# Designs tried in a protein design chat: miniprotein binders against q6w4x9r395to579. Part 43

Target 1, 185 residues: q6w4x9r395to579
Amino acid sequence: GHCSLEGGSFVTTFDARPYRFHGTCTYILLQSPQLPEDGALMAVYDKSGVSHSETSLVAVVYLSRQDKIVISQDEVVTNNGEAKWLPYKTRNITVFRQTSTHLQMATSFGLELVVQLRPIFQAYVTVGPQFRGQTRGLCGNFNGDTTDDFTTSMGIAEGTASLFVDSWRAGNCPAALERETDPCS
Key: E = the ipSAE of ESMFold2; O = the ipSAE of OpenDDE; V2 = 0.75 times the mean of E and O plus 0.25 times the DockQ between their complexes.

## First folded at step 5 (miniprotein)

Design V16 (at its last look DockQ between E and O 0.59; V2 from the best seeds 0.00; counts 0 for: pae E 9.6 > 1.5, SAP 79.722 > 70)
Fold by ESMFold2-Fast, scan of step 5:
Structure V16 (fold): chain B 185 residues (1-185), chain A 102 residues (1-102)
Amino acid sequence: as target 1 above (185 residues)
Amino acid sequence: SAEELEYLAFELVTKGLELLRRGDPSGLELIVEGVRLAVESGSPRLIYAIAWRALLLAIELLEQGRYEEAAELVARVAELLIEAGREEEAKRLIEEFRRLIE
């Protein structure tokens, strides 16, 4: 299955349902019991600073009990807060430069992430067949049926994207003003 | 509206990519039409997003040994970018694809 985050604000689920995204927060893209050590893939969205109020992907995060790998639009890769030079390898994860404009995160557990750095920051998620019907988050439930792709974190299938998206926010979303003055944001 | 054209372009590309991934060559024409609608929408971010998504599919096709389909996809998208007056983007797309096949 394939899920894509592109054009700053467009998402296509594993069941090929496209929708548009207007939030500015960290969101859960993918949670699954197939991910080791309570792993989850997350996406960070913020507003474009130079054009009209468009939402843009600014970073992708893989979080588990052992690792917090962040790949940002600034072309910086960190794990657990420390900058890493590529290729970067752990026991089950390798991050490397696939092309001059793309980074790849390959894993031993059936998850692959490709990040386009230029001209627009975009992300592409591939999962193996073992993930079918075993996913939740913005990328959908991967069950072969698009009618329930907007299943919220509470288990309710919505007809529109807005309630679905809001249900997958990760933690607290700072107000725009507080985000700019927070030394860690 | 421009927003409706953006959504339609995105939907056509999504459907076209899925058809190509499962071996149906008719997907190429849907992708091409989606890129054309993205150009008509006047959204630079959408035009760039869809065009460079074609490069990612080309990478996947190369990994599968589907070299002629990868080259055809990149060529058709680059032609549309040139017709739309986006020659630098077309040049970069071709250059990145060339690096993949060398």
Scores: ipSAE 0.111, ipTM 0.525, lowest interface PAE 5.4, mean pLDDT 77
Fold by ESMFold2, look of step 6:
Structure V16 (fold): chain B 185 residues (1-185), chain A 102 residues (1-102)
Amino acid sequence: as target 1 above (185 residues)
Amino acid sequence: SAEELEYLAFELVTKGLELLRRGDPSGLELIVEGVRLAVESGSPRLIYAIAWRALLLAIELLEQGRYEEAAELVARVAELLIEAGREEEAKRLIEEFRRLIE
């Protein structure tokens, strides 16, 4: 299964359902019992232009009870807040430079993440077949059916991407996106 | 609107890449149209994203021994970028592809 984060704000789910969203928050991309130590993959989005509707991916985070691996657009990789030189290896995770513009996080548990650093920060998530029907989050539920890929954190299938994405916010994000109010800008 | 063009471009490329992955050459026609819509939308971020998605599929095709399909995909996307006046992006795509096959 493949899930992608492209163009700053575009997502394609494991079931190949494309959508776009806008937001400045951390979102849960992928949760699954197949990820050890209560692991989750998250995406961080921030404002990337003048308009409040222009947001882009600025970091990808793998979080578990053991690790908090952050791969950010400044090309620094940290684990639990400490910067790491690549290749970086734990017992079951390896992060390495795939090419001059791409990093890869490979794991022993069937998750692979490829991050494009330049010219646009983008991410590509691959999971093995053991994840079928056992995922939740922005990447969908991987059950072969695009009609329920917009299943919220409360288990409700929505018809719109915005309600679905909002349900997967992690942490405290503004209830409404503020527009710039400076009349001289 | 530009947002509608961006969404349609993204969907066409997504579907086109899926078809090419399965060996259906009609996917290339969808990618071609998606690139044109992305250029019309005026979104350089989306254009870069589409080029990189094409490169990633090309890598997958190379790993499967589908070398001619990978080269054709990269060449066609690069040609469209050149046609749109985006020569630097096309050059970058070709350079990254060549680096992967060396």
Scores: ipSAE 0.006, ipTM 0.343, lowest interface PAE 9.6, mean pLDDT 79
Fold by OpenDDE base, look of step 6:
Parts: sequence; structure tokens; C-alpha cells
Structure V16 (fold): chain B 185 residues (1-185), chain A 102 residues (1-102)
Amino acid sequence: as target 1 above (185 residues)
Amino acid sequence: SAEELEYLAFELVTKGLELLRRGDPSGLELIVEGVRLAVESGSPRLIYAIAWRALLLAIELLEQGRYEEAAELVARVAELLIEAGREEEAKRLIEEFRRLIE
């Protein structure tokens, strides 16, 4: 399964459903019992301009009981708040520079992350077949059905992205917008 | 609106890439239409994202031995970018692809 965060505000789920949102919060991308130590992959969005539609991905976070690995747009990698030199390796996670513009997080449990640093901060998530039907978050449920990808954290299927995305917020923050509210834009 | 064009462009490209991946030639035409809409929207970020996604699929196609399809995909996307005055994006796309096939 492949999930992508592109162009600042666009998402493609594991089931290949595209959608867009504008938010400035931290969101759960991937939660699964297949991730060890209660692991979860999250995305941090922030303002990139003055309008509500000017939002962008600024960091990716892998959080577990053991680690909090943050890959930020300024190429700083931290674990539990401490800056780490690359390549950085934990028990089952390795973060390294793939190219001059790409970082990769490789794991021993079927999760791969590639982060494009420039000119746009983008993320590409790959999970193994063992994750099929066992994923939750903005990347969807990986069951081959796009119609139920917008399932909220409470298990409710939504027809639009806005409420779906908001349900996966990892903290208190403003509500996400599916489209620009300014009719002049 | 520009916002609506961006969304539609992204959807068309996504659908097109999936079709092309599965060997459906109609996929390329959807990608082309998506690129046109992206250009019309005037969103540099979207244009870049689409170009990059095309490159990624081209790489995948190369790995599958589908060389002609990979080249056609890159060429058609690059051509549209050039026609739209997005020469730098086209240049990057072509250069990256060339580097991979050398």
C-alpha cells in the first residue's frame, strides 16, 4: 500500500483515493496493530502563506512508546527531542539520506517512509501486505475500497474529507478546510 | 475557480496514473488532461507534484520493462509543461529521467 502527501495539501490513500484539505495541526496518518510499541505515523501541517488555502506539510513524526522521531522540512531529524546525525539507527528503525533531496526511514516491521525535502516537502508512505485492512488514519484503511476511506476515528464513514481529517487530529487545533472559503480565490 | 481546477487536476492525474500502471492506454490521456488543468490553475506546487509523480511512475514502468510507455509519459508531460512556459519543471523531469536510463 502506498500513501502520499503531496503539493502541500493533497493526499492519496492506500486505496488510491485522492483528496485535499487545508489544516494547521498534527494528524494521524497511520495507526495499526501491526506497528510495534503502539506506533503511529503522523503529519504536521502549518501555514505557508496568508490565505487559508496556503498550508503545507512541515514535518513527519513517528511516535511509539520507545521513540518520537521527527523529520522536519529543515532537514533536522530528532528522536525524543534530541537532534540526531544521519544515518541514525534504533532497534528497528533507520533514518538515512537517500539522495541530496530525500530522506528515508526504513523499518523492520513493514513500514517505509520517503521524505522529499526540496523544493516541496512531501512524504511517501509504504506498508507491507500484512497491513491490509488493518490501518487507520488519513491514509485510509487499505482494504481495496475507496468508498470507505473517509472513516473517522470513531468508525463513522464520512462523505467529505473535512470531518474525516478533523477526526484524526492529534491535539487541539483549528478545524481543517476541504476547500477555500474565499469565493474570490 | 483555481481551487476547483487544482482538485480536479489532482484527481485526473491520480486516476490516470492508476490506469496507466495497469496497462490501460486511456490513462495517459487522463494524465495529460490533469496536467493541463494544473497549469491552468497556476499552482506551482501542484504542477511540481504532478511532474514528480509522473517521474515516479516512469521509474516503475522502467523496472517492469515498459520502456516505451515510460518515455512517452515523460515526454508528454514535459511537452505540456514547456508549452505552458514551465520550462524549469520540464527540464528537471527530463534530466532526472535521462539520468535513470543511462
Scores: ipSAE 0.651, ipTM 0.847, lowest interface PAE 0.7, mean pLDDT 92
ESMFold2 (binder alone), look of step 6: mean pLDDT 81; pTM 0.747

Design V17
Fold by ESMFold2-Fast, scan of step 5:
Structure V17 (fold): chain B 185 residues (1-185), chain A 102 residues (1-102)
Amino acid sequence: as target 1 above (185 residues)
Amino acid sequence: SAYELAELAIELVLKGLRLLRRGDPSGLELIVEGVRLAVESGSPRLIYLIAWRALLLAIELLEQGRYEEAAELVARVAELLIEAGREEEAKYLIEEFRRLIE
C-alpha cells in the first residue's frame, strides 16, 4: 500500500482516501504491530505562508525504542539528535539520497519512505502486504475500504477529517508549531 | 449502471497510469477516457480520486525530467474536468501542479 503527504497539507491514505487538513503539530502517520521496537512514523506540520490557515509538512520522524530518525525540510538527517552523513546505515534501516531532490529510507521490515526535499517538502510511504488491516494513523487502516479511513485514535469512524486528524496528534507539539484553536472572545 | 461505469473508470485509469509511467503514450488516452467515465458515473469522490492519482503521476514524471509529459497529463485531465463542469477538481489539479513546478 501507498500513502502520500503532498502539496503542503494533502494526504492520501493507504486505501486511497484523499483529504486535506490545516493543522500545526506532530501527527502519527503510521503505527503497526508490524513495526519493530514499537516503531511509529510521524509527520510535523507548521504554517507555510503569511496566513495561519495554510500549513505544510516540515519534517518526517521514524521513532522506535532504538532510533529517532528525523528528516527535515532543511535537508538535515539526524538519529537520536546527532546529524548523519548519507548514506546512513543501521542494522535494519538505510537512509540515502535517491536523487538530487529526494531522500529514501529503506527498511528490512516492509516500510519504505521517500521524501521530496525540493521544490516542495513531501513524503511518500510504502508498506508491504503484511501491513494489511494492521495500520493506524493519518495514513488510514489499510483494510481495502475507504469508508472507515477516518478512524480516530479511539477507534471511532468519523465522516469528516477534522476530528480524525486531531485524534492523531502526538503528545508534545513544539511551542513554535502550536496552533491557536480558541477563536472565541 | 453507475457502479459499472465507476469500475470501468478505475480500471482504465489504473491501466493508463501504468502504461504512461512505462513510457507508453497510449496510457494518456486511457486516463482521459477513465476520467470521462468517472464524470458520467456521477461520483464526486471518484472524480477527485482520479484527479489526485493523475497529479501523483505528474509529480513522478516531473521528478524524472519528463516535463512535457507531466504538463500534457495535467492539461488533458484538467481540460476534460473543466468541460464537464468539474471546476473544483480541475482548479485543485492545476494549482497543485503549478506549486510543485515552482
Scores: ipSAE 0.000, ipTM 0.098, lowest interface PAE 20.3, mean pLDDT 75

Design V18
Fold by ESMFold2-Fast, scan of step 5:
Structure V18 (fold): chain B 185 residues (1-185), chain A 102 residues (1-102)
Amino acid sequence: as target 1 above (185 residues)
Amino acid sequence: SAEELEYLAIELVLKGLYLLERGDPSGLELIVEGVRLAVESGSPRLIYAIAWRALFLAEELLRQGRYEEAAELVARVAELLIEAGREEEAKRLIEEFRRLIE
């Protein structure tokens, strides 16, 4: 199954349901019992003037009990806050430059991530068949049915993307930004 | 492989969308080629996703006053879908675009 984060703020789920959202937080992209050490894939969005939307993907994070791998649009790869030279290998994960414009994170547990660095920062997530029906997050539930792809973190199926996306916020949401743009300030 | 063909189709569509968003009309030919490769890959998922991406970009082009480019994008994508036997996706794309201009 494939999930993509493209063109700033477009997402296509594992069941091929496309949607768009505006957000400037870190969001849970993928959680699954198939990911070792309580692993999760997360997406970081911020303001951008480059794409169709006002917000764009700026980093992808793989977080587990042992690792916090961050791949950013600045072509910096860190693990647990320390910059790493590519190719970077752990026991189960290898990050390497696939082409001059693409990085790949390969894993031993059925998750593959390809990140396009230029001209627009974008991400492509591939999961093996063991993940079918066992995923949660922005990439959907991978059950072959698009009607419940907007299942929130509380297990409620929504008809619209906005409540679905908001339920998968993981942090780093700039509350102060609303006051900066307030006409009264 | 089919996977590599699918990935190339996505890359061409995204590069074309980027060029069109930045005001370069040559992006339309890249989108058209990407749609053609998506059809050749046989991926229903990718064909479905591309139709909706084209609609979202057409809406943005309309907002910018770029009416001819929006209409041409929708027409070219719909034509490829019809040629590939994906008439229902093409019909839906045209109907949604019509709603945006009315």
Scores: ipSAE 0.000, ipTM 0.147, lowest interface PAE 15.4, mean pLDDT 73

Design V19
Fold by ESMFold2-Fast, scan of step 5:
Structure V19 (fold): chain B 185 residues (1-185), chain A 102 residues (1-102)
Amino acid sequence: as target 1 above (185 residues)
Amino acid sequence: SAEELEELAIELVLKGLRLLRRGDPSGLELIVEGVRLAVESGSPRLIYEIAWRALLLAEELLEQGRYEEAAELVARVAELLIEAGREEEAKRLIEEFRRLIE
């Protein structure tokens, strides 16, 4: 299945449900028991600078017990806080420049990430058939049914994207509700 | 204005959630007032988000062995939603809370 993060704030799930994203936090993009060492893909969103209500993808993170690989819009790749020269290879993951404008993270466990650096920072996630029905996060549940793609981290199926997106926040950044009460956040 | 009511509802709910999480039971009444203002504002998004936030705190309270506080929080929010004619949101909240207790 294929999941995309495009145009700064647009997402299409593994079951092909499109939605627009509003939020300025790190969000869980993909969790699955198929990912080794409690692995997860995360997406970092920040203000686009054009208007207060708009957000843009600024980094993609692969986090496991052993690795924290960050690919940022500034074309810097780090693992566990240390900058890495490409191609960068670990036991199960290789990050390399696919084209002058695209980086790829290839894995041994059925996950592939392609990041477009220019002209707009975007991400494309591909997972193998072993992930079917076994994914959680912004990319949806990959069960072949788009009507429940907005299933929150609590298992509630939402009709709109806002609560769905907020439920997948990671780290310690403010909730969407908290951001609305803090104009200077 | 509806926007003014939404802003106040958010402020009260966030303050109430923080107080209740810290063990201050007065936070529950702030959450209740915030839910009332959210209902008055007519924002389905805000009402859903508040219900979801209440459920998350209830889960945290259950994990800490604070069963009575968790049940009271969910019951008070659900009752207010029912009174406001928001039966679908109340039903979802109760069903998810029941799942957490299982």
Scores: ipSAE 0.000, ipTM 0.109, lowest interface PAE 17.5, mean pLDDT 76

Design V2
Fold by ESMFold2-Fast, scan of step 5:
Structure V2 (fold): chain B 185 residues (1-185), chain A 102 residues (1-102)
Amino acid sequence: as target 1 above (185 residues)
Amino acid sequence: SAEELEYLAIELVLKGLRLLRRGDPSGLELIVEGVRLAVESGSPRLIYLIAWRALLLAIELLEQGRYEEAAELVARVAELLIEAGREEEAKRLIEEFRRLIE
């Protein structure tokens, strides 16, 4: 399955459902029992200073019990807060420069991430068939049915992208439409 | 069947987008044929998906300074959608592209 984060604020789910949002937060892209050590892939969106989009992708994060790998639009790669020279290898993950404008994160557990650094920061997520029907987050549930791709963190299928996106916020930040911070943080 | 047309439409559009991305103009004709098959399939969701994928490639082409190719892609897809009676999808595609070029 393939999920893409393109053009600053456009997302296409694993079941090929496209949508756009205007949120500025860290969002869960992908959670799955197939990811080791409680792993999750997350995306950081911030207000764009460029006319193209009001909201843009600024970093992608892979977080597990062992690792916090951050790939930012500034071409900095860190793990657990420490800058790393490429290629960077752990037991299960390798981050390397695929082309002059692209970085790749390869894993041993069926997750691949390609990040375009220039001219626009974009991300492409590929997962193996073992993830089918076992994903949660902004990339959808990967069950072959687009009608429930807007399933919230509470398991409710929504008709709009805004409620879906807001349910997958990982940090203390304003809701996409209301610009209100959740007091339950 | 409609399902078989949907599959073929998706494959043609994706192949066409890959060809255009690398500078092969034959990709545009594959996208055009894919759009025709998507319309024939009668799937509003597929037509919407194809329009959005065309927009995403147009954004990539604009960022690379390939304005003429971006405009041609959007224009050809929009024209086919209008001719097929899919004015809403065509207008949305044109409107989003216009916002990007401002």
Scores: ipSAE 0.000, ipTM 0.112, lowest interface PAE 19.2, mean pLDDT 74

Design V20
Fold by ESMFold2-Fast, scan of step 5:
Structure V20 (fold): chain B 185 residues (1-185), chain A 102 residues (1-102)
Amino acid sequence: as target 1 above (185 residues)
Amino acid sequence: SAEELEYLAIELVYKGLRLLRRGDPSGLELIVEGVRLAVESGSPELIYRIAWKALLLAIELLEQGRYEEAAELVARVAELLIEAGREEEAKRLIEEFRRLIE
């Protein structure tokens, strides 16, 4: 299965369902029992400099009990807060420059991540068949049910997409509606 | 409705981009139809995002040495935007592509 984060705020799930959202938080992109040591792939979004109506992917994070690998739009790779030179290898993960504009994170557990650095930061997630029906997060549940394609409005009706996306916030970011007014800060 | 047109536009563009990326030229016609629906929906934000997706794929095609396909994709999208009165988006798309090809 393939999941993509492209063009600011467009996401295509493992079941090939496209949607869009506006968000300025860290979100769980993929969590699965197939990921070792409580692993999760996360996406960080922030305000876009191109248009104030857009949000942009600014970093992708792989977090487990052992590692916190961050790949940012500034072309910096860190693990547990320390910058790493490429290629960077752990026991199960290798991060390397695949082309002048693309980084790849290869794993031993059936997850592959390709990050496009230029001209626009975006990410592509590939998972092996062992992940089928065992994923959760912005990339969907990977249950193989695409028969509702072209009849669903999931993710393009702003209210529905907002609720779905907000359910996958990681950390203490306030919900989009709750941030409309903040008299204290 | 405008929302239904936006949904169909996104679906057609995404399918077309996937087909072109894997070497199926029929993907271009799906992208073209998706752009038409996006224009008909009247959403400037959607039109802008589709133009940027087309640019990103054109860059991928350039990196693969698929120069003619990259140029055709940009030209077809820009032409549709010009016909729809979206000259600013079209000029921006052309200018960005021009900068990347030298």
Scores: ipSAE 0.000, ipTM 0.108, lowest interface PAE 18.6, mean pLDDT 74

Design V21
Fold by ESMFold2-Fast, scan of step 5:
Structure V21 (fold): chain B 185 residues (1-185), chain A 102 residues (1-102)
Amino acid sequence: as target 1 above (185 residues)
Amino acid sequence: SAEELEYLAIELVRKGIRLLYRGDPSGLELIVEGVRLAVESGSPRLIYLIAWRALLLAIELLEQGRYEEAAELVARVAELLIEAGREEEAKRLIEEFRRLIE
């Protein structure tokens, strides 16, 4: 399965449902029992350009009990707060430069991440067939049906993206919906 | 202060990169000075960030066929890292650059 984060604010789920995202927070992109040590892939969004109404992807994070790997738009890779030279290898994860403009995180557990650094910061997530029907987060549930791709962290299928996205917030930040209603933001 | 040195280091590197994008070789000297100020600031994170940014610039120069400028940039940054006692970072920088030119 393939999930993409493109054009600053667009997401296409594993079941190929496209939607637009607005937010300034860290969001859970992918959680699954197939990820070792309570692993999760997360996406960080922040305000972009000179307009305060636009948001874009600024970092991708892989978090587990052992690792906190951050790949940022500044082309810096850290693990557990320490900057790492590439190629960076752990037992199950390798982060390396695929091309002059792309980084890749390859894993032994069926997850692959490709990050485009330039000209626009974008991310592409690939998961093996073992993940089918066993994913949750912004990339959807990978069950072959797009009608329930907006399933919130509470297990409720929503008809709109805003409540879905807000339910997958991680960390201490305001809800995307609250920021959208501020006329002076 | 360390904060003032960090600010100046970042600004010198940014200006140097812009000059090299325009084909002005004096940009190399500004980047090298920025690395020196980063070392003087004592911030391991800033030293890493500037060295990494220099490597990315070297890759870009290689893609443009500017091989001698790329090699000089890497060599001078590596020399400063060695002088600062950061031999492992200098080794990583040289190894990455060598990998790209082979």
Scores: ipSAE 0.000, ipTM 0.277, lowest interface PAE 13.5, mean pLDDT 78

Design V22
Fold by ESMFold2-Fast, scan of step 5:
Structure V22 (fold): chain B 185 residues (1-185), chain A 102 residues (1-102)
Amino acid sequence: as target 1 above (185 residues)
Amino acid sequence: SAEELEYLAAELVLKGLRLLRRGDPSGLELIVEGVRLAVESGSPRAIYWIAWRALLLAIELLEQGRYEEAAELVARVAELLIEAGREEEAKRLIEEFRRLIE
């Protein structure tokens, strides 16, 4: 399955349900029992400077009991608060330069992330077939049925994106003008 | 404040890199100013970010066949980092660039 975060605030779920949202916070993109060490993939959104009613992706975070890998639009990669030179490898995760404008996070557990750094910060999430029906978050539930892709953190299927997105907020929501958002520290 | 210096450093570096991307060598002067402000800010993150941004532009230049400009950018930024007492970051930048061209 494939989930994409494009054009600043446009999301396409694993079941190919497209939507936009206007939230500013850290949001859970993907939670699954298939992710080791209670892993989760998260997205940080902030307000657009032009209209203020639009939001833009500013960072992607992979958080587990062992790692907090942050890839930001500043083109810095950190793990547990330390900046890392690429290629960067942990036990099950490798972050490396795919092209001059793209970074890739490859894993041994069926999750792959590609981040476009320029001209617009965007993210592409790919999961293996073992994740089918076992995902939750902004990328949807990957069950082959688009009608329940807006399933909230409380397990309720919504008809609109607003309540769905708000239910997947994580961490604190710092001021919109801050360049960095740290959902754990 | 340190935060204000860090933000100004980032803006100067980004402008300098954009000038260099289009072949305007005056971009180097803005990068010099950005490095100076990043050092003054006391932010290790700002220094790593500058090195990484320079590397990404060098990669773009390599992909365009602009090998001499890529090497010059890396050498000049590494020199500035060494002069600022950031020898470790300079060495990592050079080593990472070497991996790409070998």
Scores: ipSAE 0.005, ipTM 0.222, lowest interface PAE 12.6, mean pLDDT 76

Design V3
Fold by ESMFold2-Fast, scan of step 5:
Structure V3 (fold): chain B 185 residues (1-185), chain A 102 residues (1-102)
Amino acid sequence: as target 1 above (185 residues)
Amino acid sequence: SAEELEYLAIELVLKGLRLLRRGDPSGLELIVEGVRLAVESGSPRLIYFIAWRALLLAEELLRQGRYEEAAELVARVAELLIEAGREEEAKRLIEEFRRLIE
């Protein structure tokens, strides 16, 4: 399966359902029993430089009991708060420069992440067949049915992206649903 | 403030790297000032960012056959980091650059 975070604020789920959202928080992108040591892939969104009513991807985080790997739009890679030179290898994860504009995080457990650094920060998530029907988060449930791709963290299928996205907040952030425009506008 | 120093350091370094990419050697002076501000800010993350961005440009310069410019950029940044007591980052920068030329 393939999930993509593109154009600053567009997401295409593993079942190919596209949507857009507005939010400035860390969100659970992918959570699955197939990820070792309670692993989760997360996406960090912040206000865009062009419009404060728009949001853009600024970092991708892989968090487990052993690792907190952060890949930022400023092209810095850290693990557990320490900056790492590439290629960076752990027991099950390797982060390396695929091209001058792309970083790749390859794993031994069926997850692959490719990050485009320029001209716009974007992320591409690939998961093996063992993840089918075993995923939760912004990338959807990977069950071959797009009608339930907006399943919240409470297990409720929503018809709109806003409630779905807010349910997957992983940080101590205000709910995006309560903000129509920038408060200072 | 530390935040203002970080912002200014980033802007100076990025502008300096863009000038060097275009063949304007005055970019080195901007990078020098950016590194000094980064050191003053006390941010290890920012020092890492600068070293890594310098390495990225050095790789591009090497690919273009601009060997002297690549070596000068890396040497100057490493020297500034050593002078500032950031030996770990400097040694890593030199090691990664050596891998590019091997």
Scores: ipSAE 0.006, ipTM 0.157, lowest interface PAE 15.6, mean pLDDT 76

